# Ledger of designs, part 31: VHH binders against FH protein interacting protein FIP2 (FIP2)

Target 1, 298 residues: FH protein interacting protein FIP2 (FIP2), of Arabidopsis thaliana (Mouse-ear cress) (q9se95)
Amino acid sequence: METSSNLSSMVRLNIGGKKFCTTIDTLTIREPDSMLAAMFSGRHAMCQESKKGYVFIDRDGKHFRHILNWLRDGVIPSLSDPDCSELLREADYYQLLGLKDGIKDSRKEVGEVEAELTRIDIIKCIQTERVRFRGVNLSGIDLSKLDLSLVDFSYACLRNVFFSRTNLQCAKFRNADAEGSIFHNAILRECEFTSANLRGALLAGTNLQSANLQDACLVGCSFCGADLRTAHLQNADLTNANLEGANLEGANLKGAKLSNANFKGANLQRAYLRHVNLREAHMEGANLGGANMTGAIR
Below, E stands for the ipSAE of ESMFold2; O stands for the ipSAE of OpenDDE; V2 stands for 0.75 times the mean of E and O plus 0.25 times the DockQ between their complexes.

## First folded at step 23 (VHH; framework vhh_gocatamig_d2)

Design u6 (from t4 with D31E H35A V58Y P98F E105K S106T H110Y; at its last look DockQ between E and O 0.03; V2 from the best seeds 0.00; counts 0 for: pae E 14.5 > 2, unsure alone 64.0 < 65, SAP .735 > .668, off the site)
Fold by OpenDDE, look of step 23:
Structure u6 (fold): chain B 298 residues (1-298), chain A 121 residues (1-121)
Amino acid sequence: as target 1 above (298 residues)
Amino acid sequence: EVQLVESGGGLVQPGGSLTLSCAASGFTFSEYYLAWYRQAPGKKRELVARITSGGSTYYMDSVKGRFTISRDNAKNSVYLQMNSLRAEDTAVYYCATFVFTYGSKTWFDYWGQGTLVTVSS
């Protein structure tokens, strides 16, 4: 007798051509304020027009399995960023608030963590002496044109942060993740970037005089026209970096990785180029006068 | 004492030409690079052109094909030929070098006082 009652609760869905089977309980219990709950709670006479008993919803069915699974067990699926975005769009369509929140939270965990602070918050903080943003997530925020001198950003997440025309003199970025950040025309004199990730960062036109970039990941960075006089670049990874026209006089590049680095027109006078491999570096027009090239591979 | 003295600035019409000169003294001129910077009102100082001791040149993108930097070691002078001048080229232009002092084992940057270039109709 219990088996017949379960059949009466079965729902057949056609989502954009993809067929699904579920139960009324699955559609109505976990998200009672959802579109699906409204459709199947008996509140609306659903015209079961189709002879085959399917309810048709004109949406992409690609991620509908995830929606059903969510409704069943409350588990947020592990998806790629694009797929998550698609699922979020579907969740929004069906007004699945719990699923939306879950996806957003999961993305926060996977590193799209919304900046913990706003630009305004930072401005307020800077007005106070000895501001530290150590370990703070500031990803994606705009800090352009601010005076952030002496600020400690060590261990902070600074992915895709805008630092254009910012004064960052003597600021600290030890072990910071600043991948994709934009420092265009910033003042970075005497900054500490030891072991920082600056992959793909834009550092063109910056003043990096006497900055410490030891062990930093500088892969694909642009230093076009930058002032790197007496900078510390020991063991830095400058693979695919663009240093065209950069001033590197007196810079220490001992042990730096320079594969496919572009030094066209760069000034490397009296630079320390000990134990570097220059075979794959573009050195056209570079000035190497007085450079220490002991152990360098040409 | 290291000295850099710029000259040649002035008022010029758009499309016009101007040649800046910088006379240098107080260091071994032929061993160091020379550069021209400019600073427009309300803007940061930017590198316009550089010429190494070996004669290699660099230009910022906006002046490529229009400006030419050259040096005369016999005269301890660096020049900036500016052609096809535009309003956006209006700035104070500075001559600069970076010289290593062996006694102090440190580098010093030296700048001229600058020369004003105004491009206006």
Scores: ipSAE 0.020, ipTM 0.315, lowest interface PAE 6.6, mean pLDDT 86
Fold by ESMFold2, look of step 23:
Structure u6 (fold): chain B 298 residues (1-298), chain A 121 residues (1-121)
Amino acid sequence: as target 1 above (298 residues)
Amino acid sequence: EVQLVESGGGLVQPGGSLTLSCAASGFTFSEYYLAWYRQAPGKKRELVARITSGGSTYYMDSVKGRFTISRDNAKNSVYLQMNSLRAEDTAVYYCATFVFTYGSKTWFDYWGQGTLVTVSS
C-alpha cells in the first residue's frame, strides 16, 4: 500500500472569498514561526474545512498573493504607501516577521525617513531598573510611529502619551491611565483596555476592531470615524464621547453609560445595546439595524 | 514567593479616619506599582487607588480628595490613608501588585488576604 505525505501536498485557501492554491512547504518553510506554519504543520493539517477542500481564513485576500510570493521566493513587493500599510497589517496577522521587516527595510531605502523606536528600545528601558512598563510612569512620552504590537502597558501611567500612527495590535493597557493620550490613526485591533482610564483621549480614525474596552473610562473621548466593529464596551463610560461616523457593527455596549454621547451617523448594526439609556445619546442618522436593544431605554 | 499582608482595618464611625498598611515581601518593591482594591458584599472588586514605581497616583472618583495612597520603599510598604469615611466605603480592602517578566511574557497578579473596613454608627 502507498504511503502518502501531506508535507508537500497542495493546499487550497479561501482568504475572504479569494481563492489560492499553494503547497504545505510554501506555507511552512520560509517563516516557520508564522501563523500559517502553525496551521499547516503536522499530520492533522490534511483536514479540510469544506466539501471542495478549501481552508477558509476570514481575512482580506487583496494582498495575499504577495504573502505567497514572499513565502515562495522571498520577493518583497513594490507597493504604494496605502497598499503597503494594508499588506503590513496582514503580515502582522499571520505573524510574518520576515516579510514585515523586509517591507520596512525596503521603504527605508527608497525614501521612508520616519524614525521609530524598536521593541528592543522598549526592552532596554524596562531592564535599566528606572522604568517598568507595568506600573511605570511614561506620561508625556512620544511613542508615535512605532511597532508596539503585543507590548504590555498594563497599570502604566500613560497620560498625554503620543501613540499617533503606532501599531499597538494586541497591546495590553489593563488598568492603565492613558488620560489625554493621542492615538490618531493608531492600530488598536484586539487591544486589552479593561478598566483603563482613557478620559479625553483622541482615538479618531483608529482601528479598534475587537478591542476590549470593558469597564473603561471613555469620558470625553473622540472616536470620530473609528472602527469599533465587534469591540467590547460592556459597562464602559462613554459620557460626552464623540462617536460620530464610527463603525460599531456588532460591538457590545451592554450596560454602557451613554450620557450625551454623540452617535451621529454611526453604524450600530447588530450592536448589543442591552440595558443602555439611548434617550441621553444623540442618535441622528445612526443605523440600528438588527441591534439588540433588550432592556434599553429609548 | 510574593507576600502582601494588609492591616489597619476595623470599625469606624462615619466621618472617621483609618490608615491601611500593606507589607510586601518576595519581590523588588521599588520596581512595581501597588494598588488598593475593595470588595463590598455581593459586588465585584474595584480599584480604589494605585501608585506607580515613579510615585504617580490614581484614585477612583468617589474617594478622590478623601483617600491618599503612599509608599515607603525603605519599609516595603504601601499605605491608604482614608479620611471622611462613609458607609459606602465599607468593604474588604486588598493590596495588590502585578509582576511582568518581559522575556517570558509572564504576568502574575498577587493579592493580599484583605482587611475589613466597616463604617457604621
Scores: ipSAE 0.000, ipTM 0.153, lowest interface PAE 14.5, mean pLDDT 78
ESMFold2 (binder alone), look of step 23: mean pLDDT 79; pTM 0.792

## First folded at step 24 (VHH; framework vhh_gocatamig_d2)

Design v1 (from t4 with W107Y H110Y; at its last look DockQ between E and O 0.10; V2 from the best seeds 0.00; counts 0 for: pae E 18.1 > 2, unsure alone 62.7 < 65, SAP .706 > .668, off the site)
Fold by ESMFold2, look of step 24:
Structure v1 (fold): chain B 298 residues (1-298), chain A 121 residues (1-121)
Amino acid sequence: as target 1 above (298 residues)
Amino acid sequence: EVQLVESGGGLVQPGGSLTLSCAASGFTFSDYYLHWYRQAPGKKRELVARITSGGSTVYMDSVKGRFTISRDNAKNSVYLQMNSLRAEDTAVYYCATPVFTYGSESYFDYWGQGTLVTVSS
């Protein structure tokens, strides 16, 4: 709420041919890290021009009134699913994190959340530039057979996503929820999974060389035949995970939870197994040549 | 609805050249990247080249420097210029895009019928 008027600082906007009038305070206060705040916060000479002319932004103006109402008084609009998806695309463009979070929260209160973007939307994004999908809900979507290398999915909801045959090299999944996702034949080399939830994920046959899985929940994951050479698994929860035939040469498993983990035939040569409990794991045929087991329970 | 039609295949001598064309319809061509794949008898289908909407290209190692992928967004077409052809390049060549229908066909890409390239004699 305002206790004083700030209408003396009028700004005129032309959003794809649709005209709007607002104030500098509206554009800058509620979302100070937004693109709009950056444009009008005094970092650019545009503020003087805005008083008597229109600042043009080459975007669809159909839903811009909802953005302004959010910026004015924090109102989250009640929109149909197609209109809500269009608004979210504009909110993402303007970097309006508060609006995006508010829309997600209101949808949870109405019922089960649905994927916010389609496969076509993702394809369009990756064909034009490197993009970030931080915090979005893509659960159940099919992202198979795409080049998603370097894409940032941190904090995203990715439950039961199909990543089969997808290039995800160096992609980021920090704190993402990827429960039950399918990575059959995916390339996950050097991926960032720190603190991710991968409970029940299918990672058999994947290339996870040098992936960072530190602090990840890997409960019930399948890694059958996966390549985990030099992966970072410090403090990961591998309870009930299946690593049969996996290559963990040089991997760092310091402090990992191995309850009922299956390492049958796994290559653990030169692995770091400090402070793990190996009595809880199935190690039949595992190769431990050169492994550092200082402080391990055997 | 989505259609990809390859052409330009044929018989060529080792060291020769061919240009393959793929005409696309049923989607906004400029928004999508396009691929050429090939499948030799008894082998798995393999990616030959890819071009993004921004013009970035990727080639398999064995064709780098010999093959060039290009696109013409005005004609909704993608091309593969193949130079210095070798017997190992004999295959059916397919044009493909990752665009697909949602639902039970979720692992599904759009493919052309293929065009045969034979390098021999």
Scores: ipSAE 0.000, ipTM 0.114, lowest interface PAE 18.1, mean pLDDT 79
Fold by OpenDDE, look of step 24:
Structure v1 (fold): chain B 298 residues (1-298), chain A 121 residues (1-121)
Amino acid sequence: as target 1 above (298 residues)
Amino acid sequence: EVQLVESGGGLVQPGGSLTLSCAASGFTFSDYYLHWYRQAPGKKRELVARITSGGSTVYMDSVKGRFTISRDNAKNSVYLQMNSLRAEDTAVYYCATPVFTYGSESYFDYWGQGTLVTVSS
């Protein structure tokens, strides 16, 4: 008798072509004010027809499993930032307020690693001798418009730090984690970014002349209009990077990963493009005069 | 009012030497870093050298071994000794100091008017 009651509460969903099975309780209990709850609470005649077939919802079903798991167990999934954003969009669509809040909180928890130092602390420090922030957690702080030239940030956690219009000439970022950081219009000449994580960083308008970015993770970075003359980018990962209008004259890109990199209108004169794969790179309007392309895959 | 006045610029032949001076006033000189910047025609301003309040010095790579920054706190002055000058050293040279208000989030640099250094045969 218990098995028949469970079958009567079964709901079949087709979410953008992906099929799911769940129960009325799953859809109605945890988020009673959601779209899903409204659809299946019996308040609308549509619930009776759902017993015989699939209810179709014209949405992407990619993250719907996470929605169902949330509704079942109240667990927020651990996702990449892009996936998290997609899930959040779906949560909004279905009016899942609890899930939305949970996702936001989880991002805060990841982002709110409280900086060990405040902006004021940094300002005080830069007036003292031997300023080193090696290994320090400065995540999320605003360091914009400061003179931080020659400062050592090696091994520091610099996630989501604001460096806009900052002077960072000759600063060191070796093995630093600067994911999501904003360097817009910063002076980064001769900086050392060896093996640094700059994933998703905004480096548009920056001066990176002669900077060392060897082995750096530059995935999804924006270098729009940046000056990268004679920069060292050996073996850097520039996947999905935007280098539109960037000046890369004389830059060394040997062995760099350039999948889906955008070089539209970029200056690559005399650049070293040895052993790179350009098949997936966008090179429209790029100037390659005098570039060394030995071993490059076109 | 903070004032920085550069002097000592001029025309010099390649391989020559020149000493720039900057006289500072309007702040506690001994408590602040002092910077020399330069700006060549058509180029952005760049840091050449800096000296801390304690006397520690740092130089850009292109001038290391050739330029020396020093300070005289008694005279509220900072100096840039430039040796083995090259054509690429031609620029307007500026003295600057970062000024902070303790407890404030504000940061700003004071700049002099600059002094022109021309290295030409």
Scores: ipSAE 0.023, ipTM 0.434, lowest interface PAE 5.3, mean pLDDT 85
ESMFold2 (binder alone), look of step 24: mean pLDDT 78; pTM 0.773

Design v2 (from t4 with P98F V99T S106T W107Y H110Y; at its last look DockQ between E and O 0.03; V2 from the best seeds 0.00; counts 0 for: pae E 16.4 > 2, framework grips, grease 26 > 24.2, SAP .765 > .668, off the site)
Fold by ESMFold2, look of step 24:
Structure v2 (fold): chain B 298 residues (1-298), chain A 121 residues (1-121)
Amino acid sequence: as target 1 above (298 residues)
Amino acid sequence: EVQLVESGGGLVQPGGSLTLSCAASGFTFSDYYLHWYRQAPGKKRELVARITSGGSTVYMDSVKGRFTISRDNAKNSVYLQMNSLRAEDTAVYYCATFTFTYGSETYFDYWGQGTLVTVSS
């Protein structure tokens, strides 16, 4: 399966007939939330589409070299207005926010800006007018690959919703029912889940830094390998939750229910474990260095 | 542009009934979910009931079996039939709808002015 080469992360791309060679690092580091980063994150059928080992993308490859140079070095090319507009179209397609912003900044410096609504304009409107889905039933719908940051889903019915690769930073889910929802590769930093129902939700590997999960139902959730640093888990119900290998450094679990919770190999350094029953949990290999265990059952 | 106007609130004795109405304008009513929220003195606003465009309903646990939400798309109206009223049902009741689309579109919420329901001996 693996060919022994000095560049074991080598990737061959065919963009509308134009061929390119690059690395996984190039495609994933500068723009980690791009379509290109997603295509090379985990297993993809399209990655093995050609017998020659090329991943084919049905787009115009005319300006793709500029995308690769941005991903490599952060360079914004100096292009004429027609070529710049074409590059912007491709940057939008690949969800290259940094390149899009760089092109727009370059256009402002050089001259006239086209009067057009952008994704950024919609984000500003959302912030100003408070976009809310309070109490709406969206169960089973696909909300993947959207920017839903700051959106208020409080009291919504979100059972089995697909939030894969969705930016939900600072979104509100107070009292929402998100039972069974899928958050693969979602960004959940500083989300507000107070009293939310997340029973059976799939949050493995997600970024939940500083999320507020106080009083949440997390029964049977998968947090395997998730980043829960400084999360607020006071009085949360983690019965049967899987936190194997999760990073809970500095997290506050005061009063949480830990019945049959799996913390095997979890990082609980400096966690606040006041008034919890650790005897009910599986703690093999957990790192408890500096944890505050006042009133805990050990 | 969007307007939601509640009516039907008032004073009722415990065990009594009221019907709340919400008249809507400024959007394609039949395509939207409609909601009743309430806010009791000193409490946060909470969802009471919701009805989808297809007629499916959700109720908060404390009102199940006592309250019925319904809609009349011809009149652009949503109703809350409230039976077996209790003192804890005393609150200002709000009609609400939320817009959403997929992709880069903007999402907004709309609220009525509220109608007061008082349940008192």
Scores: ipSAE 0.000, ipTM 0.123, lowest interface PAE 16.4, mean pLDDT 77
Fold by OpenDDE, look of step 24:
Structure v2 (fold): chain B 298 residues (1-298), chain A 121 residues (1-121)
Amino acid sequence: as target 1 above (298 residues)
Amino acid sequence: EVQLVESGGGLVQPGGSLTLSCAASGFTFSDYYLHWYRQAPGKKRELVARITSGGSTVYMDSVKGRFTISRDNAKNSVYLQMNSLRAEDTAVYYCATFTFTYGSETYFDYWGQGTLVTVSS
């Protein structure tokens, strides 16, 4: 008796000449606001007459299997960029908002554009007198324990790059995208990080003395135990940053965003904290001796 | 085995001069960059100067114009001529090199034992 009820819910689709079989539930449950859901939710009389036949949709059926799989299992397919674009068009046509979002998110994830260079390539390059990686995509590579001092990484894509224990003294990262990068125990003295994206980067234990981090995105960064003496942090976004135990003696934080920043036990002696908002900052045990707090909101 | 041995450290008066030497062995000296680092009491180790295999030099800003790094490939040695020394130059100075195996993921950093430079009146 249970088998007969399942047949009544079967839907036959002809998508641009490609035939598909599915169920009403598949078409109506996951994306209830979609075109497909509207077509088969009983709202439109046209679907009732075709109980014995194929419902024809005049669209390219090339990626329709992916649409059905999404509706069934919520799985976003792994596709090439062109195919993803095509699928997005179809998703848009069918008003599959969840699928659209999923594809976009997957592209963000797949957008891990393979590094243009390997670690070995970089090692070879650093043996030369002039090393520049401006605008290069090095995402995801391991550059730990290398001497990359004075190297220009400006405008480079450095997402999720491993720089642990790397010597990067006087290196340039202007407008670089180093989101999620790991700089743990790296030497970053006098580095230029102006307008760099370091969101979520691990900078714990680093030496950032006199580094220029002006206008940098440092949201969610860890600076735990970092040396930031005399660093330039003007207008940097340190929202949700962890600066626990960091040395910020003489650092310039003028205009920096410090919402939910953690300065527990930090040394902020003689720091320039002009025009900052400290209301949401965690300042327990912070040393503010001699700090310039003109215009600061406490 | 890679070895780096520093020498030439000592006590010097402010404004004085000192030359540090580092004798290297265990690797193809001419192929690698050489570095001088220093570590002052209570401070982290910092790069002072670097010389490339080709002879190009890099200096920390605080020592520019005062310090000169040079190398003698025939003697497998790197030198740091320090002039116009200041109290803030007081530190243990280390010779260092990064070695690589081309085509391999292997890399190492090597450090000498260091030589103490004290600048005091």
Scores: ipSAE 0.006, ipTM 0.316, lowest interface PAE 10.4, mean pLDDT 86
ESMFold2 (binder alone), look of step 24: mean pLDDT 80; pTM 0.800

Design v3 (from t4 with H35Y H110Y; at its last look DockQ between E and O 0.01; V2 from the best seeds 0.00; counts 0 for: pae E 18.5 > 2, SAP .697 > .668, off the site)
Fold by OpenDDE, look of step 24:
Structure v3 (fold): chain B 298 residues (1-298), chain A 121 residues (1-121)
Amino acid sequence: as target 1 above (298 residues)
Amino acid sequence: EVQLVESGGGLVQPGGSLTLSCAASGFTFSDYYLYWYRQAPGKKRELVARITSGGSTVYMDSVKGRFTISRDNAKNSVYLQMNSLRAEDTAVYYCATPVFTYGSESWFDYWGQGTLVTVSS
């Protein structure tokens, strides 16, 4: 007799071709104001159209398992950023407010990894002979207006660090994660950013003369008005980067990814633009005098 | 106005020693880092040494163990003691400081005119 009652509460879902089985309780209890709760709370006559008893929802079923697990256990899954974004879209569709909040909070928690050092600690360290921040987590700290020249930040976590108006001449950022960091008007001459993650970083007004940005992720970066003379940008990813008015005289951009990069009004005189694809780059008003365009796709 | 004046350059034999001086004015000397650069003929200017306001020093690998940067805040001066000089050390040496200007909220590099060091037998 108990088995029959459990069958009566079973729900079969077809989410974009993926089949799931759950219970009415799972769908209605944790998120009572959700679309799923509304569908299965008895408030609406669900047309069980299919002989097989499946309710079809025309959505991608890729992350629906996570939705069900949330509804069951209240556990936010650990996902990559892209997957998390996809899950958020689904959560939004199903109006799962708790799940949405949970995902956002989890991202904040991951993003809010407390810096291991304070600004004061950094200042104290700089005053000492041994300044090594290699591998240190400095995420979210304010280091603006400091002289941090020759400091080694290699392999450090520098997400959302404020470097505005800092002197970072000859500083090292090899393999550093500086996503979202703000370098506005900073001195970055001869810095080493090899293989660094600078996604979304603000580098407007910076002096990056002779900086090494080889293999760096510069997706969505702003270099507006930056000095990038003789910079090394080989194989860098400059997708969606803004280089409006930037000075790239003599810069090496060999093999760089330039999809949707903005070079409006940029100086690219004598730049090495070998083996780049400029089809999707915005080159209006760019000065290409003497640039090496061998192998470039226009 | 920020001014940097280098002195002490000259002709020296390989293995010899020389001390460069830089007199600074026009800014709060004790608050800023000081740098020595050099530029050899036909080459780019390169950093040689740095000293922080606190006296911490950093050297390029090519001069480590041979050169010593120091400062005298009372005299608004920075020094570069160069020992075991080599032919490759021949260059014009420059004193420099990045100065933060609060009005413009920006850093500016100030340079001296340089002093020539020639290492030759």
Scores: ipSAE 0.191, ipTM 0.643, lowest interface PAE 3.3, mean pLDDT 87
Fold by ESMFold2, look of step 24:
Structure v3 (fold): chain B 298 residues (1-298), chain A 121 residues (1-121)
Amino acid sequence: as target 1 above (298 residues)
Amino acid sequence: EVQLVESGGGLVQPGGSLTLSCAASGFTFSDYYLYWYRQAPGKKRELVARITSGGSTVYMDSVKGRFTISRDNAKNSVYLQMNSLRAEDTAVYYCATPVFTYGSESWFDYWGQGTLVTVSS
């Protein structure tokens, strides 16, 4: 009296200790030239092994769910740069050419080309009048120790730019890509960073008073000791950001993503923390006096 | 678990040279930015140099032309060559990754234990 069940196409995988369940069709159809397709399409022993238990693959399973979702539905995940790089390595290991190309194409939409202007070109421009560099690619250049106040960099590609000791007061970076840029000792008061990508940027010790960071990607940013008083951080992604010792008095963090954000010793007096999950954050020594915690998860 | 271990510090006379090394483990080194920070007694930590996953480098103004950061992805190591050392370079030097790794407890800045560099006559 055997139990009736449909397990004939099921595959159980153990990827470095993480267990997954999928089908042979999933593993073989979208990427027929992959290592996974080779393992599960042409061998009776592999098929027999998957029916009897977990097939073990000695790889990190952290991103394997993204591989399965790609194989199932063709979805390219939206990941931070470190996680995306880790996924690319796994895609390379499994010979998942379609996934690799999809990730590369999504990153090319950010637009990383050679810088279009040199530091000398910028200096010439600011000596004649304040100018706008909307949509220009200045990635990798040194803009340190310049007065770029009120300059409009909206939509610019500013990856790995040196802004050290630069006056950027009231400068605009709306929708700019400033990933990895260095703002050490820069003046950023009242800057406009709405929807900017600042992933991995160094903003430690900067003056960001009243800056608008609404909807910005601040994943992995360093804000250690920064002055963020009255800054607008609504719906910003502060995942893995380091705000240790930062002054966030009166800052608006409503709806911000605070996953693993470090607020150790931060001043959050009178901050607006509505609808945030503080259990995901490190709050040791943070001063929450007068903070609006309505709907916050503690 | 992410680990960063510095070495190469010591006592040096003004104008001398040192090479600092940082051995990394517990993450995929080639995909992460690496930083050198330093901290003198009674002062805040400050950035000295950083190197991206692609090898692009940046330096604190006071060390430009004197210090060189480099990485060896095959050996999971980052280096800081320090030349023309001055008394104000005296500090504990840390290698760090302010860009967090994604994992159970790897979601914060990671710092080595530090290596002391003393520049004195």
Scores: ipSAE 0.000, ipTM 0.128, lowest interface PAE 18.5, mean pLDDT 79
ESMFold2 (binder alone), look of step 24: mean pLDDT 79; pTM 0.784

